# VHH binders against UPF0284 protein YN1551_0030, part 33

Target 1, 347 residues: UPF0284 protein YN1551_0030, of Saccharolobus islandicus (c3nj62)
Amino acid sequence: MIKEYYGAETFILNKDFAYILVIGTTDVSLIPGLTIAGATPELTHFTPAADAEYVLLGKCKSINTIPVSPTGIPTPALLTRASLSFINPLKIVVNAGSRILPKIPYIDLQGEPGKDIRKQALSMEKVNNIMENSIKLGEELSNEYELIMIGESIPAGTTTAMATLLALGYDAMDKVSSASPDNPKELKRKVVEEALRNLPTDSLQRLAKVSDPVLLGVAGTSLGFKGKILLAGGTQMTAAAAIINEFDKNKLKDITIGTTKWIVEDKFADMLSLAKQVGVKVLASMLDLSISAYEGIRAYEKGYVKEGVGAGGSAIMALVRGVSNNTLVRKIDELYSELVGSNNLHI
Key: E = the ipSAE of ESMFold2; O = the ipSAE of OpenDDE; V2 = 0.75 times the mean of E and O plus 0.25 times the DockQ between their complexes.

## First folded at step 13 (VHH; framework vhh_7z1x_3)

Design y02 (from x07 with S52T; at its last look DockQ between E and O 0.67; V2 from the best seeds 0.00; counts 0 for: pae E 2.8 > 2)
Fold by ESMFold2, look of step 13:
Structure y02 (fold): chain B 347 residues (1-347), chain A 122 residues (1-122)
Amino acid sequence: as target 1 above (347 residues)
Amino acid sequence: QVQLVETGGGLVQPGGSLRLSCTASGFTFSDYAMNWVRQAPGKGLEWLSGITYSGGSTYYVDSVKGRFTISRDNAKNTLYLQMNSLQPDDTAVYFCARETYWRDTGKPFDYWGQGTQVTVSS
């Protein structure tokens, strides 16, 4: 159960593919707020490394805890690992600019962590490094694959996505999603409005000012790749598609965004408006987590998390290959049980 | 606008009991996981307990496990903390907190109440 928008097609997805996970951090995630004792916004910098490790290893090495909220809501990396377990594609981690490096092999784009977009996100030198190296990566992948799937992990990436879309001229204010059931629109709007002051006229210079290393890495890999691409993510991938369109107007014909139902059905965002403006096709996984044995998993049906780490695209890839919703949920529950085992108490 | 209002704090003797309430408004309460956090005098914030959106699962820090019970009544938009066997070290301001997820904002909780004072003293 896959819903198709704007001419998206599923039959092209039943091919061998590589899974590419682009990771990075941005200082936008450090904007102050009330935090729990022993936790700070700086701990979000570990999320991309932990997500990458979990997808590849089934455990985290960069954090001393499990990637689960205080009430048991897990990282979307768990959904990705469950879905990919039925396919077993080559998995490649790509560091576009993470403050915390994963303790697994990765390809380095020679970028940098994004700084506060209210001043300057990235130096032009590092933007050029990311773009050149990611384009080269895409070209190299073309030698072995006709299809790639690209996911992302970057805390606060929806805020930089909104800034990116607006800087490129799209009607994106208040249209990006959130990992919360509600959306912190006022904070995002304030940060982005400051970032958009005095934009350069050159597109690449605008991106250096307000974007993030992960969007650039996703876009560059896509620009270099000569086959079909599934951009596995939510509203952040409309920003990646916008960057791609800025530099190659014909590239989007080979690109589809694969996302979750929680993204396309989110009434506090507008994924489909963004995709239509950019001119990119969309597939949505209709994966139903309500049948999970675990309330932490079922919380996704309430709008927690919604997407990340390629969860939607991974589910789509499994569904196209005949894996049923029940089978996916049983695997998700199995991995969840292993993840929360002796680290939590059962009630 | 989202509001969380704690009530039920006060002065109790060691070994006593107290029940805190947190009344929620401005959002669909039954869609959110909820938590209790406290701050002792001169100390940082300490997470105590969490409860899933339906109330089906509860979680506790070890120091309060067996003494404190978190619960919720979604029909009344109210979160509760029953505190038994209170000790002087439980003296703190107690906050009700609405859970979000770190991936987007870097914060585990997006809205807090003003807190209610609990004092355990002879």
Scores: ipSAE 0.480, ipTM 0.819, lowest interface PAE 2.8, mean pLDDT 90
Fold by OpenDDE, look of step 13:
Structure y02 (fold): chain B 347 residues (1-347), chain A 122 residues (1-122)
Amino acid sequence: as target 1 above (347 residues)
Amino acid sequence: QVQLVETGGGLVQPGGSLRLSCTASGFTFSDYAMNWVRQAPGKGLEWLSGITYSGGSTYYVDSVKGRFTISRDNAKNTLYLQMNSLQPDDTAVYFCARETYWRDTGKPFDYWGQGTQVTVSS
């Protein structure tokens, strides 16, 4: 139920681990499109907080309900919570830069929300804070754990990931994933092309201009951690791996990306090619949601959402521990039923 | 290219009915959730109704519940909105929109039709 790429191995994952969720926002999510009443781009600022709260509490505090599309497609946090419920690892929320802070315990990297990458995403001061503090966090985690899994929650993170990869010299244009079946690329392309104008020569300055706080937080935490790391995500975590590689060329030997089959099988993206370019190993969970009782869940098989909040990595962790696909889907359905039963869908 | 074309709008008296259609092309229609959105004069966009990719589940805003019915025919690549008991407040341009996930782009929809005018007046 797990596919291995580029020499990835699963045996190292059958250990106690900590789940680290790095959250933040980028104003790239606010870039104009058609908006509807009750579903403004500003709602995306609540998504990271809501995701974090749900993973830890099973409910949201910052918003009335967990994020759900107009037709009932839930946040990947649902998948994450379901998978982790079989393991119950230490879960730590790390705020790299969120406009809305979660109403749960969290570690603050003393960063800032990312701004429009067409201008300047982050100040150098805040970039340094994120990196320094996340590295320290990684180091500290090494005192207790030999394995950590890192997830992310940041809307529009695929756009900043693409910009980041390109800024670091990788061939990433139009290769990042999307939360839609067809992956409309035009808007991302325009934003990224503009963002890549007048790049500084220094790598860190490039990151400051076009990246986001979450990518940096993930990278810093990884750099500081001495053990094995599962980066739970798709093209965003590939971008994080690229950042890591920029700072330490030997670090990726201890890093594996854990993602979903929807990411690796996406015909409108090329995550595996990007991973190969970066030089990072990949594991893909072959979680089959087609057997779910709910269309909102089965929509994942159609290409909606695909990843987020460490969903792929979490599924992998459950699967290596002997949890079956059917058992996972049953748990997902259970959690989803609780959501819809309360009639608390947040659009 | 993705294309959505709305039809069926027009002038109707209060209490009357209309059936809107949206014909899709340029993508696999049956893979996508679809929605109806409207914009009244001087007001912002308002989500009205959504339907899952298979048509098995439907969703409505409270103001149209019991009056509007969303449906789809995937074999015909067509989305429908049956509107009954129309009121003057329902006067608007009605759009069909393909659903995406907003956490990716910040938008709940990625493609829209040109819209069709619905006017409810005595």
Scores: ipSAE 0.708, ipTM 0.881, lowest interface PAE 0.8, mean pLDDT 93
ESMFold2 (binder alone), look of step 13: mean pLDDT 88; pTM 0.887

Design y03 (from x07 with S30D S52T; at its last look DockQ between E and O 0.87; V2 from the best seeds 0.00; counts 0 for: pae E 2.2 > 2)
Fold by ESMFold2, look of step 13:
Order: C-alpha cells, then sequence, then structure tokens
Structure y03 (fold): chain B 347 residues (1-347), chain A 122 residues (1-122)
C-alpha cells in the first residue's frame, strides 16, 4: 500500500508526531476581475484558511462549505482529516503569509502573501522573518517530538515551486504537477521564464524573488527540527527539499517526502526525477479511491487534485499503523456524505 | 488541441424549449467533469449546471432547477443542456466549460467553447 523510492523506509514513521500545516497565498493564483457567479472565484484566496479550519474542526468558518469544485470534487483536506482521524496527532497551523487568515489558533511566521514572481515575490525583510521564525518553531518542536509531518496549502504553489527549483539550478522545467488530469504547462512556463530573468547571485535573494512564503516556512521548520521529517506533499515538496539542501546539505538524510500515487505516476510531470536531483527519499501512498461510493472522490483516480494539505503523508501515516484501504475509504465517504446530505457542496 | 463547440442556440418564444449540444475533441472527455455557464447582455458570467465525468451526478444553480437538465454522452464526446420553460431573462450566450481544479491554476474551468446565443422573445 506504500511504495518506497531512493531508500525511503516506513519504520521511522511509527512514532508520535505533530502535524504541521503551513498555509499561504501567492498572487500567481490571483486573477483580478474574473468572477463566475455560482462558482467560487474567491475560493482561490480562502482555500488555505478553509483547509486549515476543516482539518482542525471538521467544518470551515471562513466559507460556508469546504473548498470544492462545481461538480463536487473536494479539497484534499477531506482526505487528510479522514486519515488523521485514526491517529489524532497534535495539529499545528502555521501562517507563512496568507491573504485570508484562518479563524482558528495558528502560529504566525510574520511573513506576507507572495506577490508577482515576475517582479518580486517577497521582501527580504519578510523572507528573513519567515526563515528565522520557522527555524525557531522547528527547534521548539524538537523538544517534544522525534518526528513531524509538514503539509502545505497554497493555490498555484506548483508554479512557484518550479521557479524555485530552477532558480536553485535544478532541471525542473515542465516537471511539476497539476491539479487537473492534464497539465497546463504553457502558462506556468511563461510566468516562470519571466520570473527567472536577472536573478540575484545570492540564493536567499533568488528565493525572495521567485519563491513563496509556504515553501520558505516548510524549509525553515525543517532546518530547525532535529528529528525525522515527513514532507507531506507533491512536487512542491521537492522545491522545499531543495531549499533545505541549499542551507544544510546534511539535513536531507532525515527527510522523506510522503506523497500520493497520483503524483508519482503522473505522466505529465516527473516527481521522481525532481526528488532524485535534489537527493530526497520518497514514499507514495497507494490508496485506492476507486471503491468510493462518490464520483467526487473517485475523480482523484482521474487525476483531479492529486495532492495537498498532507493527504498522501496522512494516508501513509495511517497505513503504517495498520489502517486498511477499505477503512480509509469508508471514512472518506462518511465525511463526504455529510456534505451531500446537507447540500454543502457549493457556496 | 482542446476544442469545445456549442450548437443548438437560437430564437425561441417564452415557454419554449431548446437543447444545446457541446462537442468535445482533443482530450479524453470521460476524464472530465463538464459545466454550462451563461452570460446575459451586460452581465457577468453565471454558472448554471455541472455534471460529473461519468454523468452520475448533476448540479444546478437554483434559478434553473426543474427547467434545465444537463446530460452527457461519453461515447459521442458530447455534453447537452435541455432547456425548458424558457423566459426572456434566460436570454444569454451559453458556454460549455471543462472543469479543472482551481488549486493549481486559480480557475475552476480551463477551456471554454465559443458560445451559442439563446434569445427568448416574442
Amino acid sequence: as target 1 above (347 residues)
Amino acid sequence: QVQLVETGGGLVQPGGSLRLSCTASGFTFDDYAMNWVRQAPGKGLEWLSGITYSGGSTYYVDSVKGRFTISRDNAKNTLYLQMNSLQPDDTAVYFCARETYWRDTGKPFDYWGQGTQVTVSS
């Protein structure tokens, strides 16, 4: 039920852990003036806050429902909550720079929302804040945990991930994933190519120009943490690992990416090439959603969404503790059925 | 090349019916949820209805429930909208749209047809 790549092992994961969800937004996802009445264009801004609220509370406060497509394809936060319900780890929400703040307790890294990476994503002041505060967080977590799992929620984070990997010298063009069955590579390529013009020489200054607050928060927390780390995400986590490697080459021995089969098997991306280049181990959940009663859930098998909010890592954590695929899907369907029964699939 | 082509629009009297079709090509149609969106004169885009990749579930904005029926024929790569009890305020350009997931692109739909005009008047 779990595939291992590049020397990854699962026995290190059967320990008590904290789940750290790093949230933020980037203007790369912003489409000014574009609205479709009856769809959720503002959901692009609200998704990180809503995901965090749902994972912690089982409901959202910042919106009336969960982040969901017009035809009922739900946020991966639903998968994460289902998996974590069998473990009940401490859950910590970390604001790296979100336009919409969640209406729950969170740790603030004193960052800012990412801006246009074609000009400057983050000020150096805010980059320094994120890095210093997230490193401190990682150091503090080391006092209580030997293992942490770090997830992310940031719309358009694969575009900034590609820019980050390329700015650090990795062969990453067209290798990041997409939340659609196809991969809309042309727009990402155009934005990233412009962003990479006239890069500063210094690595941290490059990251300030083209990265995002969430990648920095994930990387800094990892740099400060003394134990084992499961980076729970897709191709964005190869970018986080690349940042970590830039500042502490020995840190990657303690880091594994935990992701989903839809990420590692995506023929329009290349997660495993990115991970190999960076030198980071990978575990993939082989969770099979085809047995779900709901098309909105089965759509993941068609390549919708693929990963987010720690869905793959959370499934891996449940699977290593003996939770079966059938049990996970039954819980996922239970959570989804609450939305159908209440007509809460659209805002 | 992804292509969506709407047909079946036209002029109809109040109370009448029309059936819109959207023929898809350049992608695996039954991997995608599909939607109808309209734009009335001088107004913004309004989502009307969506259907899952298999056709097993359908969704409607309240203003068209009971009057409009979305369906699909995956063997023919075609999406349909049956529109009954049409009234003058249904006058709009009607678009079919391919659903994506906004987390990566920021948009709920990545490809659109050219639209077909529906005019309801005496």
Scores: ipSAE 0.681, ipTM 0.886, lowest interface PAE 1.4, mean pLDDT 90
Fold by OpenDDE, look of step 13:
Structure y03 (fold): chain B 347 residues (1-347), chain A 122 residues (1-122)
Amino acid sequence: as target 1 above (347 residues)
Amino acid sequence: QVQLVETGGGLVQPGGSLRLSCTASGFTFDDYAMNWVRQAPGKGLEWLSGITYSGGSTYYVDSVKGRFTISRDNAKNTLYLQMNSLQPDDTAVYFCARETYWRDTGKPFDYWGQGTQVTVSS
């Protein structure tokens, strides 16, 4: 139920691990479009906090309900929580730069929320803070763990990922994933094209201009960690791997991306090509949600959401430990039913 | 190209009914959840109703529950909104919108129709 790419191996994953969720926001998520009452772009500020809270608590505190689309499609945090419930690893939330802080214990990298990449995403001071502190965190985690899995929660992170990859010299235009079936690319393209104007020559300065705090936090944590790393995500984690490779050309040998089949099979993106460009191995969970009792869950098979909050990696972790697809989907349905029963849908 | 075209709007008296249609093209219709949104004069956009890709589940804002019914015919690539017991405060431009997930772009919808005017007046 796991597909391997570019020499990825699953045997190293069957050991104790810590789940690290790096959260943050980018003002790219606030770029104007049509805004409706009750679903303003500002709601994205709460998404990382809500995701983190849900993963740890099974409920949200920063908002009244778990993030759900108007027609009931839930945050990938639901999948993450379901998968991790079979393992119950140490879970650490890391704030790289969130406008809304989660109401749970978390580690602060002393970063800042990312700003519009068409201007300047991050100050160099905050970039340095994120990198230095995340590296230290990685080092510290090495004292206890030989394996960590890192997830992310940052709305509009695919856009900043694309900008980041392009800024680092990779062919990434129109190749990043989306949370919709057909992946409308026009808005992302325009934003990224403008962001890539007048790039500095220094790599770190480029990252400061067009990246986001979460990518840097993921990269720094990985650079500091001495053991094996599963980067749980799709094209965002590919961008993180690219950043890692920029700082340490030998580090990717210890890194594997764990993602979902929806990412690798996406006809409107090319995550595998990007991964190949970067030189990072990939595992894809072949989780089949078509057997779910709920349309909001089955919508994932239609191409909605696809990844986030370490959903793919978490599924992989459960699967390598012998959890069947059916068992995992039953747990997902259970958690979803609790959500629906409580009418805790947030749009 | 993705295209959504609303029809069925018009002038109706209070208590009257209208049926709106939205014809979709340029994408696989049955892969997408669809929604109705309206904008009243001088007010912001208001979500009204959503329907899953298969039509198996429907969702409504409280103000229209019991009066409005959303449906779809995937074979015809058409979304519908049956509006009953219309009130003057239902006067607005009504839009068909294709659903996405806002964690990607910050938007719950990625494509909209041009809208159709609904006026409820005695």
Scores: ipSAE 0.704, ipTM 0.882, lowest interface PAE 0.8, mean pLDDT 93
ESMFold2 (binder alone), look of step 13: mean pLDDT 87; pTM 0.880
ESMFold2, look of step 14: ipSAE 0.545; ipTM 0.850
ESMFold2 (binder alone), look of step 14: mean pLDDT 87; pTM 0.882
OpenDDE, look of step 14: ipSAE 0.369; ipTM 0.725

Design y04 (from x07 with S30D K107R; at its last look DockQ between E and O 0.71; V2 from the best seeds 0.00; counts 0 for: pae E 2.6 > 2)
Fold by OpenDDE, look of step 13:
Parts: C-alpha cells; sequence; structure tokens
Structure y04 (fold): chain B 347 residues (1-347), chain A 122 residues (1-122)
C-alpha cells in the first residue's frame, strides 16, 4: 500500500527506471558526543561507501560488515536491496563528496566532503563542481530514461537538511526526522543555530555554508534530468526539493518524494508540513515490518532509522509493481538472516 | 525529560557476583533498545551488552560472554546486568545507555545514566 499526499500519483512509477544513489559525508557527523570503544564517530565516514557497496554487491568491501546498531538494527540499505531485488534496475552510485570512497564503480561529481556547517560546509568551487556535474549527469540520464529514483546516504544528513531548509527561508526548526524513536533535537538545534549565524545573502553561498554535498548532488541531478523523478527519502529529500525549487520554480511538477510511513507518521517531526511548504508531492510506502521474524527489523516500527539509501522509494517501486508486503518482508528477512548468519554486525 | 539511574555497584572479591539495575523515566521504555557500557580507570568507554526493545534479543562483547547477562523488565522500566565471575579488570564505572542510530548523530547512544562504580579486588 502507498499513501498519496498533495496530489502525488503512482501510475507514473510503473516504468523502467534507474536507481541513483548519491553518497557523501559531512563532518557534522563527527560533532562530539559520548563515544565508545569500537564505535567512534569516524566510523560514519564508512557508512556511505558501505551502503553503496551493499546495495550493489550484497556485501561490503570498505568495512567488514554492513552498518548495524549494537542491538542488530540494520542500515536501511537492507530494505533498499530487498525491494530492488524484485526489479533489478540500473543502479548508479554517485559520489558527491565522501571521505571514504566505495570499492565499486561510481560516478564522481568532483565535490568534497562536507565540513562542519557551523563554519563552512563547502567551498564555492566544489559547490559549483557538484552542481554542474550533477546537472550534466541528469541530462545524460534523460537520453535513456523517463524516470529515475534518487536515494541518498550521508550520516547526519537530517541536520544539514534542517540547516539547508532554514537557510532557504523555510520553517524547519525541529521538524526534521531522526533515526531515533523520540528524535532528540537539542544537539541538532544547537548546531543549526550556530550554522545559521551570519548567513550570506546569496542562495548558493548559503548552501555552501550550511548544506552538504549529497543534497547538492541530488538537486543538480534532478535539475538536469528531463523526465519524472522520485526522490527517495524523507526530510533530506525535502531539503533537496527546496534546493531544486530555488533554482527552477517549475521543476517540482516532475518531482515526487517517496518515503516511508515511519517518516510521515513521526510524531516528533513534520516532514509533510515541510513538503507542503516546499510544494512537493509525497508518496509514502506503508511497508509493515511488524511481521518480520527479526527484532532488528521490527525496530523500524518503533521509530529507528525510518529512512535512508532510498528505502522508502524502493519499497514504493516494488509495491507498484505488485510485490506484496509479505513477499517484501520475506526478502528482507532473508537478507537479514544472511547478515546474522555471517555475524556481519558492525557497531 | 529522559533520566537513567544505575544502582547495584560496589566492592566485590574476584569470582564474585553483582547485579546492576538501571531505572528509566521520561520516555517510552519499551520503544528503545538499551545497553550497558563501562569505563575503566584510564581507559575509554567500552560497550558490554545490548538488549532489544522487547528483551527478546541480547548481544554481548566477547569479553563478557558467559559471565554477564543483560535483561529488562519493561513493566518496571528497568534494565539489569547480572555479572558473574567478576575479575579485577572488570573494575569500572558502569553506565546504562539508551540506544539510537549513529547515522543520525554520530552516536550509538543518546542518553546515559550517572554510572555506578564496580570494584573487583581482593
Amino acid sequence: as target 1 above (347 residues)
Amino acid sequence: QVQLVETGGGLVQPGGSLRLSCTASGFTFDDYAMNWVRQAPGKGLEWLSGISYSGGSTYYVDSVKGRFTISRDNAKNTLYLQMNSLQPDDTAVYFCARETYWRDTGRPFDYWGQGTQVTVSS
């Protein structure tokens, strides 16, 4: 089942498409907190590469195991891979700016890793590179596809998304999603408030200061692509849509956000309100993971993770093509079983 | 507001046992996975054990497997750590921590207790 918001339509999705995964890092993920042995913030640098590798290969190369919480909650890449396994679309990994490069084929936008947004996230030179090259990529994809789905992998991307939305004038404070059930907001708020000090007047300069390479890569790719676009994600893709709207006020008519029910039903965020502010349509997959055999998977129903790596959009694509919820969950369980059986938990 | 309070620490001889408790408040306890971590003198934080939101799944670091048992009572909003066969190198401050997903903030845990001291000595 798929829920439609703001005039979104599913019929346009039942066609061949390419899955584009834009990956990158932001040093916002390194902002201090309590760290434990074996689980340092620096491990987040490997997450985008690992996610990309897993989606394409079913295993990681940059790290020994796929990202999993201490109690077995897996990266949303697991959901993405499961969903896409029923379709097997062209999958392209796009590096917008990762500190760790994936050990698979990928397209490089010649960007850079995002830095702490409390200072300066990106240089203007690299912002221009990301935008120009991603636009060109979008244009090129138009020669073969009428539909693309874009996912993202960037830890702490919800924080940069919030900063980006606010920098562009939207009411986004404390409205972005989180990977936790209660969505602790204090740390994000502090970081974003600091980041929003002394904003330049120019929109692109604002983005350079407080955004991240992935948002820009997603936006640029979308701007260049001539067909329909499913932005697979939640608040981050809403921020990307906001960036798109900043450059082309007419582009959002061809764009729909595909996300999960956990995002739209999140009581501690307001993605739908943000989407409405931006003016972008939303589809939500009503994937029910409560029937999973594994608690690590069922934890998604408790509010963990919620989105990432195009999980929501991928589920939508599978559902539109007639894959049942039960079938999809069986596949997810299968893949998770392989993970557990191999003891490939990475904390 | 979220609050975690550890109890049960103390002085014990090598080979002895302790049972730690962590009482949670200010959030829906059964929505969250919980963990125990410790910090020994002069060392960093070490993850020891985790338990799923329902208590149906448990996880341990190798050094404590077979000796430590994590459990929870969701009706009492309490997390437990049964520690057996304690060794001098188990001496540390023990913390309960609420689990989050590190991809969001760079942290595997978002709330911690004040800790309880465990000392294993002859």
Scores: ipSAE 0.673, ipTM 0.871, lowest interface PAE 0.9, mean pLDDT 92
Fold by ESMFold2, look of step 13:
Structure y04 (fold): chain B 347 residues (1-347), chain A 122 residues (1-122)
Amino acid sequence: as target 1 above (347 residues)
Amino acid sequence: QVQLVETGGGLVQPGGSLRLSCTASGFTFDDYAMNWVRQAPGKGLEWLSGISYSGGSTYYVDSVKGRFTISRDNAKNTLYLQMNSLQPDDTAVYFCARETYWRDTGRPFDYWGQGTQVTVSS
């Protein structure tokens, strides 16, 4: 039910852990390619706050329902909550720079929302705030935990991940994933090519120009933490690992990326090439959602969403503790049915 | 090339009906949820209806529920919108749109047709 790549091992995951969800937004998610409008586009700004609220509370406060596509495809936060319900770890929300703040307690890294990477994503002041405060968070977590799992919620985070990897010298053009069944590579490539023009020589200045607050928050928390780390995400986490490697070459021995089969099997991306280049181990959940009673859940098998909010990593954590695929899907369906059967769920 | 081509628009009297079609090419149609969106003169885009990749689930904005029916024929790579009881306020350009998950690009739809005009007038 778990595939191992590049020497990844599952036995290190059978410990108590904290789940750290790093949230943020970037103006890259607003760069136009075609005209968009209507009821759904405004939810982009609320997605990180709503994901965090749902994972912690089982309901959203920032919007009337969980983030859901027009045809009922739910946020991966639903998968994360279902998987974590069998473990109930401490869950910590970390605001690295979200435009919309969640209506729950969170740790603030005193960052800012990312701007257009074609100009300048973050000020150096805010980069320093994120790095300093996330490193301190990681150091504090070391007092309580030998293992943490770090997830992310940031719209358009794969575009900034590609820019970050390229800015750090990795062969990443066209290798990041998409939340769509295919991949809008032309738009991503054009944005990233412009962002990489006149790149500073200093690594931190390069990250300030083209990265995002969530990648920095994930990396800084990892740099400060003294135990084992499961980076729960897709190709964005190879960018986080690359940042970590830039500042502490010894850290990656303690880091594994935990992702989903839809990420590693994606024919339009190359998760495993990115991970190999960076030198980071990978575990993939083979969770099979085809047996779900709901089309909105089964859409994941078509390549929608693929990963986010720690869905792959949380499934891995449940699977290593003996939770079966059938049990996980049953719980996912139960949570989804509660949303469909509630007068608070609207498409 | 991903292409979406709408047909079936036209002029109709209030209370009348039209059936819009959208023919898809350049991608595996039954892997994608599909949607109809309209734009009235001088207004923004308005999402109207969506249908799951299999056609098993359909969704509507309240203003058209009961009057409009979305459907798809995956064997023909075609999306449909049956519009009944049309009112002057339904006058707009109607677009077929392929669903993406907005988190990736900040947009819920990645490919659109050129649109077909629907005019409801006496």
Scores: ipSAE 0.470, ipTM 0.808, lowest interface PAE 2.6, mean pLDDT 89
ESMFold2 (binder alone), look of step 13: mean pLDDT 87; pTM 0.878

Design y05 (from x07 with T105Q; at its last look DockQ between E and O 0.76; V2 from the best seeds 0.00; counts 0 for: pae E 2.3 > 2)
Fold by ESMFold2, look of step 13:
Structure y05 (fold): chain B 347 residues (1-347), chain A 122 residues (1-122)
Amino acid sequence: as target 1 above (347 residues)
Amino acid sequence: QVQLVETGGGLVQPGGSLRLSCTASGFTFSDYAMNWVRQAPGKGLEWLSGISYSGGSTYYVDSVKGRFTISRDNAKNTLYLQMNSLQPDDTAVYFCARETYWRDQGKPFDYWGQGTQVTVSS
C-alpha cells in the first residue's frame, strides 16, 4: 500500500514523531477579476488558516466550513486529520507568512506573505527571519524527537515551487503538479518565466526573489533538525529538498518525501524526475479512495487536489502502523459526513 | 484546445421551459465536475448549479432549486441544464464552466463556454 522509490525505506517511520504544518500565502495565488455570486467564495487567502484549524480542532474558525469546491471536493486537510486520528502525534502549526492568521496557537517565524514573484517575493530581512527561526525550531525539536513529518498549506505553491527549482538550476519547467486533473500550464509558465529574469547570483537572494515563505520554513526546519524527516507533500517538497540540498548536502540522506499516488502517477507532471534530479527518496501512499461513499472524496481518484497539508505522508504513517485502506476510508467518510450533516458544503 | 460550446438558448414566454446543452472537447470530460453560471444584463456572474464528474451528485443555488435540473451524458461529452418555470429575471447569458480546484489558480472555474442567451419575455 506504499511504493518506495530511490532507496526509500518505511521501517524508520515507525517511531514517535511531531507533525509540523507550515502555512503561508503568496500573492501568486490571487487572480483578480472573477467574483461569482453563489459559488464557494474565493477561499485562497483563508485556506492555510482554515486547514491548520481543521487539522488541530476538527472544525474551522476562519470560515464556516472547511475549504471546499462548489461540487463538494474538500481540502486534503480532511484526509490528513483522518490519518492522524489513528496516531495522535503532537501537531505544531508554523506560520511562515500567512495573510490570514489561524485562530489557534502557532509558532511564528517572523516572515511575511509572499508577494508577486515577478517582482520580489520576500524581503531579505524576512527571508533571514524565516530561515533563522525555522532552523532554531528544528534544533529544538531534535531534543524530543528522532523523526518529524512536515506538511504544507500554501495556495499556488506549485508555481513558486517551479520557480524555486528553476532558480536553483533544476530542469523543472512544466514538471510540477496542479490541483486540476489536466494541469493547465500556460499561466504558470508565463509567471515563472517573468520571475526568472535578472536573477541574483547568490542562492539565498534568488530564493528571496522567486520562492515562498512556506518552502523556506520547511527547508529551515529540516536544516535544523538532527533526525529523520518525512517531507509530506508533492512536487512542492522536491523544491524544499532542493533548498535543503543547496545549504547542506549531507542532509538529504535523512530526508524522504512522503506523497500520494496521484502525485507520482500524474501524467502532466513529473514528480519522480524532480526527486531524482534533487537526489531525494520518495514514498507514495497507494490509498484508494474509490470505495468512499462520497463523490467529493472520490474526485481525488480523478486527479483533483492530489496532495496537500501532509495528506500522503500522514496516510503513509498510518499504513506503516497497520491501519488498513478500508479503515482510513471509513474515517475519511465519517469526517466528510459531518459536513453533509451540517448542510453546509457551500459558503 | 479545451472547448465548451453552449446551445439551446432563445426566446421563451414566462412559465416556459428551455434545455441548454454544453458540448465539451479537448479534455477527458468524465474527469471533471461541471457547472452552469449566468450573467444577467448589467450584473455580475451568478453560479447556478454544479454536477460531480460522474453525475451522481448535483448542487443548486436556492433560487433555481426545484426549477432547474443539471445533468450530464459522459458518453456524449455533454452537460445539460433543464430550465422550467422560467421568469423574466432568468433572462441572462448562460455559461458552461469546467470546475478546477481553487488552490491552483485562485478561482473555481478555469474554462468557460462562449455563452448562450436566454430571454424570457412576452
Scores: ipSAE 0.497, ipTM 0.821, lowest interface PAE 2.3, mean pLDDT 89
Fold by OpenDDE, look of step 13:
Structure y05 (fold): chain B 347 residues (1-347), chain A 122 residues (1-122)
Amino acid sequence: as target 1 above (347 residues)
Amino acid sequence: QVQLVETGGGLVQPGGSLRLSCTASGFTFSDYAMNWVRQAPGKGLEWLSGISYSGGSTYYVDSVKGRFTISRDNAKNTLYLQMNSLQPDDTAVYFCARETYWRDQGKPFDYWGQGTQVTVSS
């Protein structure tokens, strides 16, 4: 039920762990497309907060309902919550830079929301804050845990991930994942190409220009943590691994990416190639949602969403503990039914 | 290339009916949720209805519930909108739009048709 790539192993995952959700926003999510009444790009600012709230509470406080597409496709937070419900680990929300703060307890890295990477994403001051504080957080977590799983929630994070990977010298153009079946790449390409103009020579300055607060928060936390790390995500976590490797070339031996089959099987992306370039091991959950009773859930099998909020990693954690695919899907359906019952799924 | 082409618009009297069609090409139609959106004169875009990739689930904005019906024929790569009991307030350009997960690019739809004009007037 779990595929291993590049020497990844699952045996180390069957132990107590903490779930760390790093949240933030990037103004890349505000770059114009066509907007509709009731669904503006600004709503993406609520997504990280909503995801975090849902994972911890089973409901949102910052918005009326969890993020759902017009046809009922839910945020991957639903999958995360379902998977983690079988384990109930310590869950910590870490704010790296969100325009909307979650209405739950969280740790603040003293960062800032990412700005348009075509200009300057982050100030050096805030980059330093994120890195310094996240490293300290990682160190502190080492006092209690030998294993942590880190998830992320940041809309448009795949675009900043691509920019980050390219800025660090990796061949990543048009290789990052998307939340749609065919992965429209044109907009991302244009944004990233413009962002990569006039890059500074210093690595940290490059990151300040084209990255986002979440990638840095994930990287810093990982750098500080002394135990094993499961980076729960796809190409975004690959970008985080790249950042980690930039600062400590020996650190990736303790890091594995946990993702979904939809990411690794995506014909319009190349996450595994990117992971190989970076030198990070990968685990993929083979979660089968085709047996779900709800089309909004089965849409994942068509290529919608694919990852987020640590969904892949969370599924892996449940699976290694003996939870079956059917049991997971039943729980997902249960949680989804509760969501549908509340009505007004549209954001 | 992805292409969406709307047809079926026109002039109709209040209480009348129209059936819009949207023909898709350049992608696997059956893998995508599809939606209808309209833009009235001087107003912004308004989501009306959505349908799952298989057609098994349909969604409507409250203002069109009971009057509009969305459907699709995946074998024909065609999306439909049956509009009954049309009112003057329904006058707008109607668009079909392919759905994407909005968290990725900050928008719920990644491709649109050119639109078809619907005018409801006495």
Scores: ipSAE 0.594, ipTM 0.838, lowest interface PAE 1.1, mean pLDDT 92
ESMFold2 (binder alone), look of step 13: mean pLDDT 88; pTM 0.892

